# VHH binders against Intermembrane lipid transfer protein VPS13D (VPS13D): the designs that were tried, part 4

Target 1, 283 residues: Intermembrane lipid transfer protein VPS13D (VPS13D), of Homo sapiens (Human) (q5thj4r3276to3558)
Amino acid sequence: LKIFISAPYWLINKTGLPLIFRQDNAKTDAAGQFEEHELARSLSPLLFCYADKEQPNLCTMRIGRGIHPEGMPGWCQGFSLDGGSGVRALKVIQQGNRPGLIYNIGIDVKKGRGRYIDTCMVIFAPRYLLDNKSSHKLAFAQREFARGQGTANPEGYISTLPGSSVVFHWPRNDYDQLLCVRLMDVPNCIWSGGFEVNKNNSFHINMRDTLGKCFFLRVEITLRGATYRISFSDTDQLPPPFRIDNFSKVPVVFTQHGVAEPRLRTEVKPMTSLDYAWDEPTL

## First folded at step 22 (VHH; from p2 with Y103W W106H Y108F)

Design q1
Fold by ESMFold2, fold request of step 25:
Structure q1 (fold): chain B 283 residues (1-283), chain A 125 residues (1-125)
Amino acid sequence: as target 1 above (283 residues)
Amino acid sequence: EVQLVESGGGLVQPGGSLRLSCAASGFTFSSHWMSWVRQAPGKGLEWVATIKYDGSEKYYVDSVKGRFTISRDNAKKSLYLQMNSLRAEDTAVYYCARETLKWSPHGFTYEYDHRGQGTLVTVSS
């Protein structure tokens, strides 16, 4: 006699955070989860099935209690394990009326291989990865925190060295989810305009110094499984989106339509040229 | 270089009031979230209250809601904590601190590494 044991879903936690799962609206957590799962990410996949036939086939998850022992982790909006990719915001309620802590978790569903062909492998990973492929040390912040900082970094900014990557979560879900970047190794570099990261895209991002000189990075945003990889690279071997040639004997000044900030005016001196990309990508 | 100087502590009977002050220098005060944290002897820091850099958001630990009021004056670079209806359990050294919500691979954490020397509040009959 030969006995094969399987489960319809294997939940694979690649987030680096402790996660607890259950069927949505069920009374108990999924089997096979213990106190150590409250404290740290499990190294093994969780074998999962929808045990409660009276409830919809939806899964839910929360952050493990051990990360925030004074907080109250909430269950996220239910999601199907039979769908494609998705994302959920996992909230931890803080004491008082403090804004909740929010973790953005991507979800990627894949069919099993070989002897596991009758299962779905569900991968949970951080939703955003900032990948510095440039030659610069970069700083990143949500636009609300970068606003008004000039050449300074706000408290709690994220930085990464050339060739390094870092996981990103929005510090506040109630602010616009726009990312800003600046070059930390260029004197007097000011934060970029905010840009979206929740769709595949490719563009140049413009940063200026205090004298108005433009500096560029190439931004490539690609959904890779459960995670948007937001890659930043040098542009020295790429054509700029625009080149402005002033063939006249007088200076020409221009501004991106809808941008009122005086420092974002651009002068092209007589008989010169200037490379340009939009200062405010969302306008 | 960050400097925070707390004042206004003292001995108070239960039910009494105190107003704590904090003078800030060495950083752009109006750009930072500020907190009061407290420490009873031999214990760790406990968060008490937080105020947004422009004063538009204020948050309190549940044990002090309705009794304590955090405020700030950005022109004077000062942070305040009005403490009413004081209880014995409020006895602690109170620190004025910059608040940072920091991401790490182990999750979000609040950091209060920039704080002053503290001011002692003793609530006793």
Scores: ipSAE 0.374, ipTM 0.720, lowest interface PAE 2.6, mean pLDDT 85
Fold by OpenDDE, last read:
Structure q1 (fold): chain B 283 residues (1-283), chain A 125 residues (1-125)
Amino acid sequence: as target 1 above (283 residues)
Amino acid sequence: EVQLVESGGGLVQPGGSLRLSCAASGFTFSSHWMSWVRQAPGKGLEWVATIKYDGSEKYYVDSVKGRFTISRDNAKKSLYLQMNSLRAEDTAVYYCARETLKWSPHGFTYEYDHRGQGTLVTVSS
């Protein structure tokens, strides 16, 4: 005997995190979830329906308790399963009034096809993905942590090898959400300025070494579904955003307006030219 | 090599005070969050307090709030824990620990990647 089981919604977890789902304001968790779902992500779709007709047709979710046993996961703001793409912040309350750990989860809703035409597929995905398409080993950090660190890797930094990708979460959501990058395989490379990663964009990021030499990467930010992919690539075949020409017989010194750091000052020798990109993209 | 060396532990009566110190070496102290953790006899490791690299943020476990003060001197590469109004339940080996945030595909966690040898604090009448 073959039984076809259908549900109006398939919840698909691609975050890598354990997620628990519930109808908003419901007294019980959604059916089909067990202790294992608290500990690790489910690889199988969760069949979901709004079972409580007295409550609104909204879904809520939280982090499974297996990730932070000492913490208390909170339910996120209710969201519709009939919409397009969105994001929810899932908070885990920490002891001692420490700032809660927050996971931003992307939500992407798609309609099924074929025999699943009456099914809505809801995909939960990481909000940010760092993609290293460069020839360099790269380090990433939130601006607040990278500030003043020079060539040192701050706490909470992430490293990626050439050709690799990594999921990214902000260490502190209450700090400015600016990302910094550093070339790990270039001697004395210091951290870049901070840049936003929550909108489609493409630009050159400038990284200097302790001697003031500039190194560039091309940054491309693209939203696919509910995930921002931040791609980093070499700039050998790309023109720089600026070319500085000194046709005089004297050296010329310039600094980006608003930048006070002496190491970010540039000298252009007489009768020479150099490539340049902003040291601080957000200024 | 990363080294953390605790000192200042000892025997004290209930209601007494102690000041613990931790000397750090082998890394850029001023760029790291630091924590005190403790282990009481027969119990697991317990978080006590954490301080931001610049000292601007401090966090405490509820049981020590108002009694303990965490501080640091980045110039001296030192971490401190002022313990006042000590109680019997504060008896433990206290460890200085370097805190780090580690990301994995399964989430991010606060970890202690280095810890000292510890200093014993005994509160007894």
Scores: ipSAE 0.524, ipTM 0.786, lowest interface PAE 1.2, mean pLDDT 93
Fold by ESMFold2, fold request of step 25:
Structure q1 (fold): chain B 283 residues (1-283), chain A 125 residues (1-125)
Amino acid sequence: as target 1 above (283 residues)
Amino acid sequence: EVQLVESGGGLVQPGGSLRLSCAASGFTFSSHWMSWVRQAPGKGLEWVATIKYDGSEKYYVDSVKGRFTISRDNAKKSLYLQMNSLRAEDTAVYYCARETLKWSPHGFTYEYDHRGQGTLVTVSS
């Protein structure tokens, strides 16, 4: 009789959402999951083993049924608990062929050492965290919803106070995955151009008021464990990406190449300077 | 003040047709997703149909698909529901609503901001 000791996996749900796990293509959910796990996030780790030896060592997960009683949560693409960090999109199919609800869940695998090399802690967390380190109250929206809003906030926007953070999930996976930001405490501030958040990066983001005045935030994007932290901070202690000096006696008007929007033209008055960053970071 | 005023309901035999209208005012109609929702006697609110703010996307609950058509006229700030092949189970008060998909720590939720008195549709033989 041979006895194989398989490594225990501790599945740790830090998403705030109910998650249900199983071995990919297995007939049953992993042991230790009950109706309470369908309704709310479990407070304790789930011990997990690959019990079906005829299936690959892949795990899958879905959103618990309790938070979308009219929806149909689907199992995500299988992932390895031994393969390191990753991300999965957890889809909930909606009635009436409405666009699916999608939760982007980051996966961070932390392996044991020495005698305990076969023990893994696997952390599941929201993929994106918006961290407001600025002095402003900020509004956020996916670009498709921010487009055409002017100084207004679209329905379903997300806001943060200075010093606070908020979890973000894309409302629509089939729209461009571009985030926009707006200063809520600056009169007549208009939404920024869209920017990507799914890679490490550092840049200035430009917002305008209705008179065309530029306002900047510094954006720092860092993958920390399972989660991209998108940090927004004030720029008053940073050099601008560009400075335009008009040494002439006449006003000069410029526009970012490829940007047709008339409100995004910039005037530099005679004998003045201004700071600038691209209005449309993806162009 | 935001106002939504429904009209066009009435008594109809099974297989008949009605056209519901919703007049919107007090907000930028062309920036909002709009829905029809209904409430049968003694029951909760049921989503019926949704239309994107530019009209390019339309969605229907399965029980009405192929029979109902949602439409909008942004110039007239109006929302419509053409209801054909009506059935007894379509009997309800119909409301025009602004639809919002909201995020919270507990997940996404559709919200339906309905403000009017609704319009009663009764389908009986």
Scores: ipSAE 0.547, ipTM 0.801, lowest interface PAE 1.6, mean pLDDT 87
Fold by ESMFold2, look of step 22:
Structure q1 (fold): chain B 283 residues (1-283), chain A 125 residues (1-125)
Amino acid sequence: as target 1 above (283 residues)
Amino acid sequence: EVQLVESGGGLVQPGGSLRLSCAASGFTFSSHWMSWVRQAPGKGLEWVATIKYDGSEKYYVDSVKGRFTISRDNAKKSLYLQMNSLRAEDTAVYYCARETLKWSPHGFTYEYDHRGQGTLVTVSS
């Protein structure tokens, strides 16, 4: 006699965060989860099946309690383990009336092949990865935190060395989800305008120093599996999006339409040119 | 260098009021979220209140809501805590701090950069 016994789902946690899973609306957490899963991510796949036959085949997850012992992690909206890719916001309610902490987790469902055709691998990964392919040390922040900071680094900023990557989560879900970047190794460099990161895109981002000189990075955003990879690279080998030529003997001053900030005016000296990219990419 | 100097503490009866002040220097005060934190005798550091860099958002631990008011004056580089209806459990050394929310592979963490000696508040009959 031959008996086939398998679990239909392997839940693979690549987020770096503790995650706890259960069938949506079920009373019981999935088997095989212990106190250590509350404290740190497990490197082993979780073997999962839908135990409650009275409930739909939907899964839910939360942040493990160990990283926020005074917080209250909530269960996310249910998701299918049999579907394609998705994203879920995992909220942790904090003490007081503080806004909750939000972790955006990408979900990538892959069907088995060959003798594994009856199983699914479900990969959980951070939704955003900032990939610094530039020659500069970079700082990143959500726009609302970067607003008014000049050359300072605000609450919730993250930095990367040249050639390095870092996971990113939005500090506040109730602020616009716009990212700003700053060159940390350029004296007096000020934060860029905000840009979206939740869709495939390619563009130049403009940063200025306190004297108004423009600095550029190339931004390329691609969805790879469950994760948006936001790549930043040097522009030395790329044509600028715009070149402004002043053929006159007088200086010319211009601004981006809809931008009132006086420091974002640009002067093109007589008989010269400069390279330009939008100061406010979303405008 | 960065300095935070607390003042305004003292002995007060239950139900009384005190106003704490914090003078800041050595950094751009108007660009920082600021907090009050306190340490009761024999206890760890407890977050009390936070104010956004422009004063537009204020947050309080549940035990002080409705009794304490955090405020700031960016022109004077000063942070304040108005404490009303004081109780014995409010007895602590109060510190002014710069607040930072940091991300790491192990999650978000609030950090409180308190540099001063603090100011002692004693609530006693």
Scores: ipSAE 0.499, ipTM 0.772, lowest interface PAE 1.7, mean pLDDT 86

## First folded at step 24 (VHH)

Design k1 (from q1 with H32Y)
Fold by OpenDDE, look of step 24:
Structure k1 (fold): chain B 283 residues (1-283), chain A 125 residues (1-125)
Amino acid sequence: as target 1 above (283 residues)
Amino acid sequence: EVQLVESGGGLVQPGGSLRLSCAASGFTFSSYWMSWVRQAPGKGLEWVATIKYDGSEKYYVDSVKGRFTISRDNAKKSLYLQMNSLRAEDTAVYYCARETLKWSPHGFTYEYDHRGQGTLVTVSS
C-alpha cells in the first residue's frame, strides 16, 4: 500500500541559504524542520500545510541561524503560496547596531500536474545569479568596495570561471547596489564602472587596463521568474556601441561626460578609429 | 608580511581610562576595515568595535557603547581605542584585527584574517 502523503505545498529551497518557514503569525515553526535546516540549505522539499486555522493562509520565512551565529534573523512579510511570483527581504539583525544584513529571496509558485494537481510547488530562488558565458575568469564586487582598488580584488569579491554560474547577495544593501566586473585573466585589468542589475537590460561594459586599453563584455540582464540572471559574454561577434573615428591629423582626447578620473581619459591617434563603451554606465 | 602591534594596555581602576593603539604594517591600511576584539580570562573572543576604512562608520558592541571610541589615522597606519569609564568586566586581552568580508553564495561573513599579539587591560580596584 503506497501511502502517498500529499501536502498541499512543497517548499523547495534553491537559494543556497538555510531557510526556516512557518505560517504567518503562528506560534510555532512549520513541522518537518530540524536543527539541520538552521545550518544549511535543505535539499529535500518541505511538505507544508496551514495548520493554524485561526491565522491567515500566509507563509513567512527567515534565514537560518547557521549563517550568522551572532545575528538575529527576522521573519519576513507574509506571502501567499497559492500562485504567482514575488520577492521577500529577509533581514538579519547584527550586534552593535551594524546595518542589518538583507537577503532577497525570490518566490515562484507553480501548480503541480497530473497526480500532483492539488499540490503547489513553491520555489525559493536567489534574487541574483551571475552567469559567466565569457571565455574569461571574472571577478565581481559591489561598487563601493571596488572603488580605488585598481587591479586588486577588494573585500567581498566573488569570482566565476568560464561557463559557470554563481549566486550572489549584496554585501551591503545600504550602499548603492551597483555591480562591478573585472577580467581576472587579463593583465592589469581594472574594475569596470558600476552597473545596475535589477532591471532587464543589455549593454557593453568597459574595462580598462593600467595602460588605458579597453576590454569589453556584453552584459545581459534578464528576469526569469523571481531571479535576475546577469549574463556576461564575449563581444567578438558583436559591434561595439560606439566607434570613435579621428579623421584629423592631430590626436583627439575624449572622456565620458561626468567622469573626471584620469585613467578613463582616451586618446585617439590621428587617422585612427577606436571602439568604445561607456566607462561609467550609470552616468 | 601583515603586522599588527597593540600597545597601551595596563592596570587601571574602575572608572578609569585607557587608550589603546595599534600599529599596522605590511598592507594597505586605508583599504581595510579594522576592529578591536578582546578575550577575557576563561572566555572566548569577543568583538568590541569596528571602523570603516575611511572612518565614516563606527560600530560597537552594546556593552561598550558610550564608553569606548574607535578611531584611526590612515596616514600613520594606526588604529586606536579610547576606553573610558572602564569596568571590571572590561578586563581582557585586547587585539587589533584586520576585518575582512567573505562573500559567498551561501551568504557573507565578517572575518578577522589577521590580529596582533594583544595588549592586556586589567581593571581592578
Scores: ipSAE 0.494, ipTM 0.762, lowest interface PAE 1.0, mean pLDDT 93
Fold by OpenDDE, fold request of step 25:
Structure k1 (fold): chain B 283 residues (1-283), chain A 125 residues (1-125)
Amino acid sequence: as target 1 above (283 residues)
Amino acid sequence: EVQLVESGGGLVQPGGSLRLSCAASGFTFSSYWMSWVRQAPGKGLEWVATIKYDGSEKYYVDSVKGRFTISRDNAKKSLYLQMNSLRAEDTAVYYCARETLKWSPHGFTYEYDHRGQGTLVTVSS
């Protein structure tokens, strides 16, 4: 005897976060959720149906309580499960005057096929994904945390190995959402300037060591569905954005306009050339 | 070795003031957020205040806001808590704690990875 269980909606959590779901304005959470769902992301789809016929067919979700035990997760604005894509901001109220936490979650609804023709697959996706296609071990930090750290990793950073992908969420939404990167396997590598990751873009990011030597990565930002993929790759096969040629017999020193940091000054020796990319990509 | 040593606790009357100090060693003090936490008798650990590594941001639990002031001297590797208008409910062992941010694919959390031995503050008439 084979028993087939079906539901009109399959909620698939790919955010890395614990999520709790309910019908919007319902009094109770959706069935099939337990304490474990408060603590960590479920790896199995949640079978969901609109059980309350008195309420609109909208779904809402919140962060599970396991991540921020002292915080109060709030329910997001209702969203439809019948199609389309969108983003919801999930808020967590913190104690005291600490800034609220915000997790942006992408929603992608697709109709099933074949035996699942009557099922909607609802994917909850992270808003941001780091893809390290470089040969380096990379560290990432929000600009505010990386500022002034030099070669040290701030208390909040993410590390990625070559060939790995990792989801990230902004730790401070009240700070500028600028991402910084550092080569962890390069001695004395200093954090890059901050760059935006919320729009399609492609550029070279410049990282310097304490001696002023420049290192580059190619950054590609692409929106797929509801997720910005930020890909980092080596630049060996790519020309630098700038080549500085000094054909004179005297050294030339240059800086990016608006940059006052002495370590970001570059000296070009007589009759030499060097590759360059902006030290501050948002400036 | 990371060390945090609290001092300045004692007996004080309601409405009184007290200044707690914490001496830090064994780590780059100026690179870390620091916090005060407290534990009242029969209660769990409670967050009191947090200060950013450069002192530019200060956060307080609601019950102490306007009465307590957290500060730091990075040159002296010291953390302070000025407590004014003390109340009976402020009675607790106060701990200096190093606050760290854990940033991961599964979210981010604040943790106290090191804490001192504590100093007792008793507010009583």
Scores: ipSAE 0.653, ipTM 0.842, lowest interface PAE 0.8, mean pLDDT 94
Fold by ESMFold2, fold request of step 25:
Structure k1 (fold): chain B 283 residues (1-283), chain A 125 residues (1-125)
Amino acid sequence: as target 1 above (283 residues)
Amino acid sequence: EVQLVESGGGLVQPGGSLRLSCAASGFTFSSYWMSWVRQAPGKGLEWVATIKYDGSEKYYVDSVKGRFTISRDNAKKSLYLQMNSLRAEDTAVYYCARETLKWSPHGFTYEYDHRGQGTLVTVSS
């Protein structure tokens, strides 16, 4: 008789962050985790099994304590290692009851291949990747932080150069998960309306300057494994979603239904036209 | 040019009070979260308090809760720290700072952009 040592789950950390795992509500961390796992991302898979038979077969994880020495990382809500795509928010509690630091970690479960057919490979990756395929330097922020900021960059914003990508995490999980974007290299460009990122989609996003002129980007959102890739590209070669033609001899003023902001009213001069996309894409 | 000028420090006995002020210029003050940080002799910088850009959220390190109050006046571009029931452990140079939360491959980091000379608070008998 031959004895095979196996682990039904291989936990693969592709987040770039230190992660610590255990069976949910178990008394000990999973074996094979050391002090260096608290400080930096592990370079090899963690071999995992549900060793505590008194607890449900759920896994949990937290951020390694070394990257926030004055914070207290919390264990996330338990998740199944036998499911498909999922996401968890990992919170680091800050002193002074400051808002917790939030990391959005995607989870993708894959059956092993070849000699690993009896195992599940569970991949952990950042949930959101902002991919700037436009010609502009872009700023991004959660809508609640961008609200009322005009041309300023609020707390929790992130930026990327043309042709570059950046990982994004929601600064607050108690606010709506709506993303805003702004052209940083266009003078007086104001933040866009908020849009959803937790589903596949493709649309134009509208930003305005302080004089009301519209600027557009094409947004394409697709889930690839554990990660939503949110791509932004130029629209110069694309037709706009709308073109408003004013055939009258008087100016016409319009607004998106449900948008009360006076700055977002649009005038179409007599006998002319302009290109438009919704100011608030969630309406 | 961003400028932050602290004032209001001095020598005070334990149990006493001081009010620190910070005059801001060269940036849109009402768009920034602002913080007080302090440096005790021979030690590194310690975060003391933070206030949201509109004043609606305020946070304090545990050692000063109930004794210190952070406030701001956006019309006057000023940040304040009311310090009551002072203790010897509060002795430090106090700086006002713009606070930002930055993302990097190594995680989130609070950055405190302090540019002034600070104001010395000494609590002793």
Scores: ipSAE 0.409, ipTM 0.743, lowest interface PAE 2.4, mean pLDDT 85
Fold by ESMFold2, look of step 24:
Structure k1 (fold): chain B 283 residues (1-283), chain A 125 residues (1-125)
Amino acid sequence: as target 1 above (283 residues)
Amino acid sequence: EVQLVESGGGLVQPGGSLRLSCAASGFTFSSYWMSWVRQAPGKGLEWVATIKYDGSEKYYVDSVKGRFTISRDNAKKSLYLQMNSLRAEDTAVYYCARETLKWSPHGFTYEYDHRGQGTLVTVSS
């Protein structure tokens, strides 16, 4: 007589969005999911097991249909509940082959401790959190939407007040996943160059006004559980990454290699200096 | 002041054609995605077509695909909808609109701000 007890999975939805789960390639949704799960933004943990023994132990999820009644939520690529952290893009198909609505959901698997040693807790949370620790009101956009906008805010931008944070999802998965930022409370501030957010990093980001004056923010990106926290803070307590000194009698003009945009040229007048950070951090 | 003025509607028999125009002013037209939406009598708004700010991407609701063509002229700040093979179901007031994709913690929504007065298209034998 052999008795095997599978460790239960507790699926914990911290995304603020309705999520529906099932075993990948199974015919039915996981037990214990009801009409309110299609609409509910926060629910008690769901007890989950792999009931279909003819299919691999992979889970899948979709957005609950209640928040997009005219859309068709798709199941994401299967993921293991026994692995480490991960991310999935949950797509809601739109009418007319319009670009799908995309939700970036982080996955964090934690094994139980002590009396809960036989459980796995799987936490689902938004993948990106933009955390404004600066003294400025900030605007954010995916680079393709910010391109050519000057001081204007494109469709799909999002903003935060000083000391506040906001969840971010990429509006398009088929565009480069590069984030841009600008200071909303500085007159004529133009969008920054694009930067990556899918890795831990720390750097200064450069923005300019329409007269070419540089403004800096410190950006710190840290994966915490299922979520990348992208923090923005003032730089007045930090030295800039670069200082260019012109000790000559003539003006010197420079650009970042590979940057053709004429407004991103910088003049250093004779016998003076200026502070600088890359205009295009991904070059 | 943002202004959108539609024109080109009228009465037409099934199978006929019309070309709608929208003149835009008071904003940087070439920076915005633009849409046509329509409202049949007693019905809500229905999205018809959308065009990217540079004209490189065009999207249509399935019921008009192959019959309608959206286009724009950024130099003239104008949006167009060529409607061919018209059917009775196409009867509606057609609006030119700026399209925005809004994000909130409650999810994404498409919003159509600054609609014009509309132009009536009636398809009847």
Scores: ipSAE 0.366, ipTM 0.712, lowest interface PAE 2.7, mean pLDDT 84

